VHH binders against Jacalin-related lectin 10 (JAL10). Designs and how they scored, part 9

Target 1, 292 residues: Jacalin-related lectin 10 (JAL10), of Arabidopsis thaliana (Mouse-ear cress) (q8gwi7)
Amino acid sequence: QKLDAIGGKGGKQWDDGADHDNVAKVYIRGGLEGIQYIKFDYVKDGKTIDASIHGVSGSGFTQTFEIDYQNSEYIVSVDGYYDKSGTMQALEFKTNLKTSEVIGYPKGTTKFSLGGVNGKMVIGFHGSAGKVLNSIGAYLTTAPPTKSQLVGGLTGGEPWDDGSNYDGVKKISVTYISTLIRSINVDYEKDGQVVTRYHGMKNGDTEEFVIDYPNEYLISVEGTYNILPDDNVLVIRSLIFKTSKGRISPTYGFVSGTKFVLESQGNAIVGFYGRDGGAFDAIGVYFSPIPS

## First folded at step 21 (VHH; from j4 with Y50F)

Design h5
Fold by ESMFold2, look of step 22:
Structure h5 (fold): chain B 292 residues (1-292), chain A 121 residues (1-121)
Amino acid sequence: as target 1 above (292 residues)
Amino acid sequence: ELQLVESGGGLVQAGGSLTVSCAASGFTVSSNWMGWSRQAPGKERELVAFIYTGGSTEYADTVKGRFTISRDNAKNTLYLQMNSLKPEDTAMYYCARETYTYGSETYERYWGQGTQVTVSG
């Protein structure tokens, strides 16, 4: 979980700890003499925690970088640039959504990357600082699941949401008729137990797609959606599932209209949400990093 | 007394044309979802053409542009016009009636007995 500090020698060690849910804001005073100080605002239990300044504070201009933690933004990695004198000269922060400016002057320095571990996010920092920031390390934790876009009919039926608090998908049962999907039934695993969730109408032809969890993960949901001519309602017309072992399900339903693909590189599907009514109106998924 | 009776199958040369028919009784074809499906030996049945109550049609990609589904309401009969036939079109062709209502559990499907279409190379 703890990544060793990287950078130059010197300064006094500091440690903000790992008892945080996220990082809210980064404050940096950089300049021609190097990074003078750094400060992090952390999040704990929905509240911002104002941490200590590391380095020396002055009357100069401080640059800031905000993390939209309330909308699932988090820091993935930090690029650092330090010189032979042991001074951190520049930093660049990368989140799952954006990249900060390079703060400071990186020319003539040694570059390193801190973090960037698949499926992990930064929740704390440590390092060393004196007159300048000398080194920086991080605490990592498992990144939260990410919610896909919703595809299909966005106004028909009623919304439903299984959430993302499952270990994985063990089986999907799809009920369809000649030209559309009627329902899905999902068997999730949670703490060694099977949890079953059903969405849609029961009558039709039902087929099962079994996933050998945890040796195999559901990674992709593809299909089509189109207006159902007589009903003038946008619904899911077909579904295809793909797994981490390269297995592909049959096409359920009937290919018609707009193609969609719900997948995220390096992630498994761990939950579903959508809309259902008299058909299977819309579908979305939750992604979680595949364990390394 | 629901009935679907397919007819018009037979042997046809590749590149040729054939029309199969499905005479319906016990319901009105124009008031129901209707479709043509086919099943070749050793393969699963697949939908090839579909017509909705309002007259809109849909086709499997494998037959689009070559097959045309239609209906004659006066004769209460569904048709499948098959042009530019290929050996891969060889199959038993079945018509079906489906009932469907958005928002309802109601769904039933009734198959005909099928008519054999054989396309020779």
Scores: ipSAE 0.738, ipTM 0.915, lowest interface PAE 0.9, mean pLDDT 91
Fold by ESMFold2, fold request of step 24:
Structure h5 (fold): chain B 292 residues (1-292), chain A 121 residues (1-121)
Amino acid sequence: as target 1 above (292 residues)
Amino acid sequence: ELQLVESGGGLVQAGGSLTVSCAASGFTVSSNWMGWSRQAPGKERELVAFIYTGGSTEYADTVKGRFTISRDNAKNTLYLQMNSLKPEDTAMYYCARETYTYGSETYERYWGQGTQVTVSG
């Protein structure tokens, strides 16, 4: 998705394009005459790509703003400040993790916001520039899911990972016995199709928790883990699920030991990972923004 | 033939005490996971107390500090000592044996017939 440039009318158009995975670094030279130039380092296939300088390079100091793209940081929005002559006087970059300083001199200007679309990130910029930056626009794409911590027994069983490339969760079937969880069976939706993934041991009592996706989203996995006394290994003992409509599942299994809560405000659970093969040893999730 | 026979239920005044027992035949109680579950009218069966092969115990939060699970190997019998009884403890109490091995699909559960405990306020 291409957001039209906002700002003044002057300068020549430039366009870094959208064929990037992320933005790595922003270079801005500002002064009393406005933003002199802007340059972006982009990321593509794990490599930094230098784009062209937009504006003029002169004497003075270049301010920079680094995006920690290797740790899931990305730009979500840019606030811009332009004056009556059509000169961009200041910019402020916001990521999912932090906000830059206001770069430049915003006094006496018109403020605008570029981006800030729920669940989207900036992967490219375009605009207009001459002796100064006049306008700036952006290219958006869907932000990647975030991985939760893993809870439970971190050494028992074997790891598994469904990944995060699903649209949502439609159903979870939980198999349990008196004091522990045996398995989960997850029905995901992907491109209108149901994809089923099973993890754990099959024998026990099985119950289903159906989610009315896409009208309802899975938002929380809670439960407990504790040492099994005879085996001296940590395993998941209980699970409870919560949805965007305020629905709460029964508690599956048996509440014992350390409580965990896997949830993230504004996000749905779109994937699971964990450990199984001993018992249902550990669980983690992937979060993705709930559509607005 | 494998059997679990509960006994010792009855009517008890609130605040009182009662012990229920579960006589086992066809297997050794101390070599198995054993538990007590209860089911009140119109409600799901819930685990109350559990004892592992090694003797470690676990209790539901609703009964912790009031109930004690134990076993007598000579009599091959499982017990549940219930103290400070409340009307909400009224239920059919079931003994169960579980066969479980970490890392294995193998799992079996055997229920007894139950014994009724009624707590009057």
Scores: ipSAE 0.750, ipTM 0.916, lowest interface PAE 0.9, mean pLDDT 91

## First folded at step 22 (VHH)

Design i1 (from j4 with Y50G D61K)
Fold by OpenDDE, look of step 23:
Structure i1 (fold): chain B 292 residues (1-292), chain A 121 residues (1-121)
Amino acid sequence: as target 1 above (292 residues)
Amino acid sequence: ELQLVESGGGLVQAGGSLTVSCAASGFTVSSNWMGWSRQAPGKERELVAGIYTGGSTEYAKTVKGRFTISRDNAKNTLYLQMNSLKPEDTAMYYCARETYTYGSETYERYWGQGTQVTVSG
């Protein structure tokens, strides 16, 4: 997705393109007369790409903003100010994790915001520049899902992974007995179709938690894990689910041991992974931004 | 033929004590997981205490420190000693036998008919 450049009409057009996986670093040289140049280091196939400066290097000061792309940080939006002459005066970058300082001098008559689309990340920039930066635009792509930690018995049973290639969760069927979780059955939505995945043992009490996708999203998985006596294995003992509409499932299983919460602000759960072996040993999830 | 018969329920004042029993037949109590669950009106049945074959015990947070689950192997009987009873402990109390083996699909649970415990405030 290409977002139009915002700012003045002066300068020559520049375009770094959209063929990147992320942005690693931003360089901005600012002065009293405006932002003199902007430069980006991009990420492609795990490597950083050094792009050209856009503008000129004058007598101003250079500030940098680093994005921890290795830890799933990405630019979400750019805010800025430009004056009546169409000169960019200041920029502020927002990632999914942090916000930069205002770089430059927030002078000018017009404030703008570039990006800020839920579920999207910036992977490239374009604009215009001459003696100063005149305008800035962006290329967006879908933000990748992030993987939670695995909680519970980390070595017992057999590993499984549904992945993150689903649009959402429509239903969770939990099978449990008096002391522990036996299995989960997850109905995923993918391209308008339902995909069901089963994990764990099937015998026990089974209850369903239905989520009204796409009007409602699964956003949290809570529960407890503890050693099961006699077997001496660490397993999931209870589960609770929460949705974007504030609905909370019943407590399934038996609350025992260490509490865990798998949630990520602004994100929905779109996949599960874990371990099972006669009990539900461990659980993890994939998070994806909730679309606007 | 398996059978679980609960007894000992009744009316007790808050702060009081009561012991309920579960007489088992057709199987050996000490060879199976045994538990006490309770169900109050309008609420879901909840496990309050369990005793594993190895003798380990678990308790719900709401009863921990007040209730004690035990078994008499000679009598093939399960017990729940309830102390410091509260009105919120009012419920039908059920004993259960549960067969479970890690790594196996096999599972079976038997319930008793329950014994009513009522705690007055």
Scores: ipSAE 0.799, ipTM 0.946, lowest interface PAE 0.6, mean pLDDT 95
Fold by ESMFold2, look of step 23:
Structure i1 (fold): chain B 292 residues (1-292), chain A 121 residues (1-121)
Amino acid sequence: as target 1 above (292 residues)
Amino acid sequence: ELQLVESGGGLVQAGGSLTVSCAASGFTVSSNWMGWSRQAPGKERELVAGIYTGGSTEYAKTVKGRFTISRDNAKNTLYLQMNSLKPEDTAMYYCARETYTYGSETYERYWGQGTQVTVSG
């Protein structure tokens, strides 16, 4: 999706395109007369791509803003400030993790926000520039799935990871005993087909929680973890699932110890990871934006 | 061979107390996790209290502070002391034994036939 450039009229059009996986770094030179230029380093197939300088270079200092793309950071929006003469006077970049300094002097200007669309990230820029930056636009794409923290016993059992390359969750089967969770069996949908992944031990009481995907999404996993006194091991003791339609599963297992909640506003759960050592030691999830 | 026999249920007025017991045979209560579960009409069975082999206890939030699980190893018997009873405590109470070890695929659970506790409003 291409967002039209916003700002002042004037300058020569430029376009870095949208054939990038992410933005790695932003270079801005500003001063009292406005933003002199902007330059972006992009990422494509794990390799950085140096784009052209847009504007002119002169006396002054170049400020930079780095995006930790290797750790799932990406730009979500840009605030811009332009004046009546058509000059971009200040910019501020926001990522999913942090916000840059406001670069430049925003007093007496018109403010705009570029991007900030739920579930989208910026992968390219375009605009107009001459002796200064006049306007800036962006290319958006769907943001990659994000990984929750892992909760539960972080040292017991062996790690497992279903990944996030699924369209959604259709069913969760939970096997539990009086005091804890033994296993989880997840039916995912991928390209119209069911893909099943199983984690944990076989016996106990098994119950199913069916999600009416794609009309309904799994959005929350809650529960508790605590040490098992006889085994002296930290494990998941209970689980509760919640959906986009407000449905709440029964509590599986037994509520004991530290409560946790794995959920993210505007996102569905599309994958699981965790640890398994004969109990269900730990759980984590992948989030992906719910479609518009 | 293995047997769990609950007793001590009955009718109790709200605010009252009652002790239910579970006589075990065919195994040693102190060598197993033991618990009390209850099931009210139209409800799912829920664990209300458990005792681990080392003596540590756990309780459901709805009964903590009012119920006490204990065992008498000489009599091979499990107890549930129920104080400050409420009408919502009305249920069939089941004694349970579970043989679970972390890392093991094996798991066995045994239930008694239950003893009825009825709390009048």
Scores: ipSAE 0.697, ipTM 0.896, lowest interface PAE 1.2, mean pLDDT 90

Design i3 (from h5 with E105D)
Fold by OpenDDE, fold request of step 24:
Formats: sequence, C-alpha cells, structure tokens
Structure i3 (fold): chain B 292 residues (1-292), chain A 121 residues (1-121)
Amino acid sequence: as target 1 above (292 residues)
Amino acid sequence: ELQLVESGGGLVQAGGSLTVSCAASGFTVSSNWMGWSRQAPGKERELVAFIYTGGSTEYADTVKGRFTISRDNAKNTLYLQMNSLKPEDTAMYYCARETYTYGSDTYERYWGQGTQVTVSG
C-alpha cells in the first residue's frame, strides 16, 4: 500500500521503494531553516540496506532514531510539521513500542500524520527534496505477529513454541485439576486446514472452548499463576479466554495468586508458546492484526 | 479400600457457625492433598478450601475469612469450620483427596458422599 506524500510540492522526487521487510534506522539533519535531509536504513532478508540521503548534507547535526527490528519493532506512523513554503520543519516517528523525540523545529504552520493504519507497518518511504525535505510518503504492509511476554513459571519444565504461522485459533481444549492447569490443546486454522498442537499433561478434567473462526477471533488470555508450596514451583493456576464477539469462557482451574492479561488492541491471538513438563508452568501468545 | 465419609451437616441460621468433618480410611490425610467442595442446586461444584500435604491452605474468595480448613492427624480426619454463614452457602459439601505429581502425568481423585448444609436467612 502506497500512501501519498504529504508536504510541499517543491524539490525533486525520491523513492526508496517498498521492497523491504522493515526500517532499521532513521537519520535526520534538522535546522532552523527546515529539515536538511532524511535517510533510512532498511531491512531486507535479515540484512540492513543503506539507502541514499534525501536532501542536502550541509552544516549541522544529525539525529538518529533506531528501530529494534530484531525484536519485532516497526514504524507505525510519522507525524510532522511543514511551513507555508512547503518545507518540512519537524518529524516524529512512532513505532509499535515507542515514540521518537520531535526532530527539528516544530514551527510549521501545518501539522500532519502519515500512516497510523491499523495492522500495518511502514516498510519504505518516498517524497520530494531539494535543499530541504519538502514532502514525505510511505509504503505500508501487513504488520507481522508480535510475541507477548511469558507469564508463570519461567524456569520449570521444558519450553515449547507453536509459532505464529497460523491464521487463527478454532478451539482450545483445557485439561485441569482442582488447583491448576495441566495442559492446553489448540486447534489452529492454517490455509483452510486444522493443525492441532498439544502441550502439557493429559490426565485431568478436560473442557473445550470453540471459536467461530473466521467470524470470531481469540483476542485475550487471562488467568492467574501461583506457587505450589509442596513443589516450590510457579505454575498457571487458572485460565479465561475472550473472543472478538465478547464471549468469555468459563474459568478453568483455581483462581490463585497473581493475575495476568495477555491482550493487544486490534489484534488476535494466532499462536501459543510456554513451558510444561511439571504442570502447565507458563503461557505466552502471538498477536496478529485482525483482518478488516 | 479408600473411603471418605462426611458428617456434621445440618440446618443453621444466617450468621451462625458449623463444622463439617471428613473421616478418611485407607490412606493418610496428612500425606495427601485434601479439599472441600460444595454444590448448590443448579450450580456447578465449587472448590472452596484445600490443604496441601505440607499444611499450606488456600480458599476461594467466596469463603475467605469465614471458613477454615484443618486436619487431625491422630483421627485421620479433615475439617471445615464455617463461620458467619450465609444463605448462599447452602449446598452439599464434599471432601476429596486428589493425587498430583508435578513431574508426572498421573492423576487420581476420590470424593465422599457429601453432607448437606442449609443456611436459613
């Protein structure tokens, strides 16, 4: 998806293209007369690509904004100011994790926002520049899945990871005993087929929570974790699931200890990871944008 | 031969107190996880209190501060002391033994026959 450039009509056109996987670093030289130049390092196939400077390299200082692309950080939007002459005066970059400082001098008469489309990330830029940066546009693509934090017992048992390469969750089977969760069995949807993954111990009471994919998405995993005194280990004690249609599962297990909530606005859960081998020790999820 | 026999249930007024007992045979209460659950008409069975082998206890929020689970090792008996009883505490109360091993896929659960507790309001 190409977003039109915002700003003035001066300068010559530049286009870094959309053939990138992410943006790794932003370089900006700002001054009292406007942003002198902008430069991007892109990511392609796990490697950084050095792009050209857009503008002029004159006197001044360069400010940088680094994106931790290796940890699933990506640019979501760019805010800025340009003046009546169509010169960019200041820019601010927003990622899914943080916001940059305002780079330049926000003395422009027009404020704008580029991007900010739900479930999208910036993978390239285009615009116009001469002696200064005149305009800026962006290329968007679907944002990749994001990995949540792992909650519960972080050292017990063995780690497992289903990954994020699924379209959605169709069913969760929870096995539990009186005081704790023992296992989950997840039916994933992948390319029109069901893929089942099972994690934890099998013996106990089992209940199923069905999600009406693709009309309904799993969006939240809540629960509690607490120590088992006799074993001196932290484990998941209870679980609750919520869907995009507002359905809430029963409480599985026993509510005890520290409460946790794994959810991300606008995103669905498309995968699980965790730890098992003792009890169901720990749980985490992968988030992916819900299709519009 | 494992056996759990509950007793002590009855009718009590709101605000009153009652103690139910669970006499165990065929195993040692102090060497096992023990718990009290209750089931009201039309509702699911609810775990209200339990005691670990090491003696630590946990309670459901609905009874916390009002109920106390304990055991007498000499009598091989589990107890539930219920204070400040409410009409919503009316239920059949069951004791259970549950065998769980952290590192193993083993599980056993035994129930008693239950004792009826009725709280009038």
Scores: ipSAE 0.822, ipTM 0.959, lowest interface PAE 0.5, mean pLDDT 95
Fold by ESMFold2, fold request of step 24:
Structure i3 (fold): chain B 292 residues (1-292), chain A 121 residues (1-121)
Amino acid sequence: as target 1 above (292 residues)
Amino acid sequence: ELQLVESGGGLVQAGGSLTVSCAASGFTVSSNWMGWSRQAPGKERELVAFIYTGGSTEYADTVKGRFTISRDNAKNTLYLQMNSLKPEDTAMYYCARETYTYGSDTYERYWGQGTQVTVSG
């Protein structure tokens, strides 16, 4: 999705394109006469890509803003400030994790926000520039899912990972015995199809928790983990699920030990990962923004 | 032949005490996971007390401090000592055996027929 450039007329149009996975770094030179230039380092296939300087480079001091793209940071929006002459006077970048300083001098200007579309991130910029930056626009794409921490027994069993390439969760079936969780079976939706993934052992009591996707989203996985006394291994003992409609599942398994909560404000759970060694050793999730 | 026979249920006054027993045959109680569960009318069966092969125990929050699970290996018998009984403890009490080993796909569970405990208030 291309957002039209906002700001003043003037300067020569430039366009870094949209063929990037992320933005790695922003270089800005500001001064009393406005933003003198801007440059972006992009990410493509895990490598940084140098783009051109937009504006005039000269002697002076360049401010930078780094995006920790290796740890799922990305730009969500840019606030811009331009004056009556069509000069961009200040910029402020916001990521999913932090906000930059305001770079430049915003007093006496018109403010605008570029981006801020729920569930989207910036992967490219375009605009116009001459002796100063005049306007800035952006290319958006769907933000990638983020991965929760893994909870439970972190060394027992074998790892498994459903990944995050699903649209949502339609149903979770939990199998448990008297004091622990044995398995989960997850029905995902992907491109209108149901994709089922099963992890753990099938013997025990099985209960289903149905989610009315896409009208309802899974937003929380909670539970407990504790050492099994006879085997001296840390495993998941109980699970409970919560949805975007405020529904809460029964507690599956048996509450014992350390409590955990896997949830992220504004996000749905779209994938699971974990460890399984004959008990259900550990669980983690992938979060993706809920459409508004 | 595997068998679990519960006994010792009955009518007891609120605040009173009662011990229920589960005599086992066909397997060794101390070599298995053992537990007591209860089911009140219109309610789901819930685990109230559990004892592992090594002797460690766990209890549901609703009975902690009031109930004690134990076993007598010479008699091959599981017990549940229930103190400070409340009307809410009224239920059919079931003994169960489970066989479980971490890292194994083997698992079996067997329930007894139950013994009724009724607490008058």
Scores: ipSAE 0.702, ipTM 0.893, lowest interface PAE 1.0, mean pLDDT 90
Fold by OpenDDE, fold request of step 24:
Structure i3 (fold): chain B 292 residues (1-292), chain A 121 residues (1-121)
Amino acid sequence: as target 1 above (292 residues)
Amino acid sequence: ELQLVESGGGLVQAGGSLTVSCAASGFTVSSNWMGWSRQAPGKERELVAFIYTGGSTEYADTVKGRFTISRDNAKNTLYLQMNSLKPEDTAMYYCARETYTYGSDTYERYWGQGTQVTVSG
């Protein structure tokens, strides 16, 4: 997806293209007269590649913004200011993890936001530049899933990982006893087919939580984890699920110990991973942007 | 033959105290996980207190600080001491034995017949 360039009409057109996997680093030389040049390091096939500077190197100072692409960081949007002459004065980059400082001088007639499209990441830029940066546009692609932290008993049992290669969650079957979660089965949607994954010991009381995919998404997993004194093991004691429609599941298991919340604003849960022992020892999820 | 027999229920005024008992036979209370659950009319059964084989106890937030679960090994009996009772504590109270093992599929749960506790406002 190509987003039109925002800013003034001056300068010559530049286009870094969309044939990248991510952006690794941003270079901006700013001055009182405006942003003098912008430059990007891109990522392609796991390697960093640099593009040419867009603009000129003047008497300003250069600031950089690094994106931790190796840890699934990516640019979501760019905010900026340009003046009446159409000169870009300041830019601010927002990733899924952090926000840059405002680079340049936040003066000008017009403030804009480039990007911010739900479920998308920036993989390239285009625009215009002469002696200053005049305009900036972006190329977007689907943002990849991100992995949550693992919570609960982190050393007991056996690890499992369903991955993130699913379109959504359709149903969760929870097996539990009085004090703890024993197992979960997850029905995923993948390419129009249902894929079921089974995890943990299955004897106990079983209940199902159904999600109306694709009209509804699983967005949150909450619960508690605590030690079992007799066994001296840390396990998931309770679980609660929440959907994009505001539905909340019953509390499965027994609320005990440390509370956790696995949730990411604007994202749906598309996969699970965890640890399985004689109980459900640990749980984590994969987040993916909810499609627009 | 396994058997759980609850007793001690009754009518009590708000703020009052009551102790319910669960006499077990066919197994040893101190060698098993034991718990108290309650069910109010129109509501789901709720686990309120339990005691591990090792003697550690846990309580639901709704009763924490007010209820105490204990056991008498000589009598092979489970108890629930309920203090500062509230009308919302009104329910049928059940004792249960639950058997499970970490690392195993083994699971069994056995219920008593229940004893009615009514708290008047």
Scores: ipSAE 0.820, ipTM 0.957, lowest interface PAE 0.6, mean pLDDT 94
Fold by OpenDDE, look of step 22:
Structure i3 (fold): chain B 292 residues (1-292), chain A 121 residues (1-121)
Amino acid sequence: as target 1 above (292 residues)
Amino acid sequence: ELQLVESGGGLVQAGGSLTVSCAASGFTVSSNWMGWSRQAPGKERELVAFIYTGGSTEYADTVKGRFTISRDNAKNTLYLQMNSLKPEDTAMYYCARETYTYGSDTYERYWGQGTQVTVSG
């Protein structure tokens, strides 16, 4: 997806393209007369690509913004300020994890926002520049899922991982006994098809929590984990699910021990992973941005 | 033949105390997970207290500090001592034995017939 450049009409056109996997670093040379140049290091196939500067290198200050692409950080949007002459005066970068400083002098200028599309990340830039940066545009792609922490018994049982290659969760079947969770069966949506994954033991009481995908998304998994004294093993004792429509499931199992919440603002749960040893030992999720 | 027989229920005033019992036969109480659940009219059955085979106990937050689960091995009987009773504690109280083994899919639960506890306000 190409977003049109915003700013002035002056300068020469530049285009870094969209053939990148991420942005690793932003370089900005600024001054009182505006942003002199902008430069990007891109990521392609796990390697950084050094792009050319757009603008001119003159007197001023250089500021950099690093994106931890190796830990699934990516640019979500760029805010900017340009003046009546069409000169870019300031830029601010927002990633899924942090926000840069406002680089430049924004006061008295026209503000704009580039990007900010749910489920998308920036993978390239284009624009215009001469003696200063005049305009900036972006290329977007689908943002990758993010893996949550694993909670519960981290050493017991055997690990399992459904991955994140699903569009959403349609149904969760929870099997539980009086004191703990035995298993979850998850119906995923993938490319218009339902894919079911089974994890844990089948015997116990089973209840279903249905999510109205794609109109509704699973957004939160909460619960408790605690030691089973007789077995001396840490396991998930209770679970509760929440959706984007504010629906909350019943509490499954028995509330006991340490509370946990797996939730990420603006994101949906699209996959599960965990550990199973006859009880449901541990649980984790994959988050993906909710489409707009 | 496995049996669980609850007794001791009755009418008690708010703030009062009551002990319900569960006499087990066909198995040893001290060798099994045992629990008390209750069901009020129009509500789902909820686990109130339970005791592991090893003797550790857990309680629902609603009864913690007020109820005590115990067992008498000689009598093969499970007990629930209920103190500071509230009207919201009014329910049919059931004892249960649950068989579970970590690493195994085996599972079995037996219920008693229940004993009625009524707390007047």
Scores: ipSAE 0.812, ipTM 0.954, lowest interface PAE 0.6, mean pLDDT 95

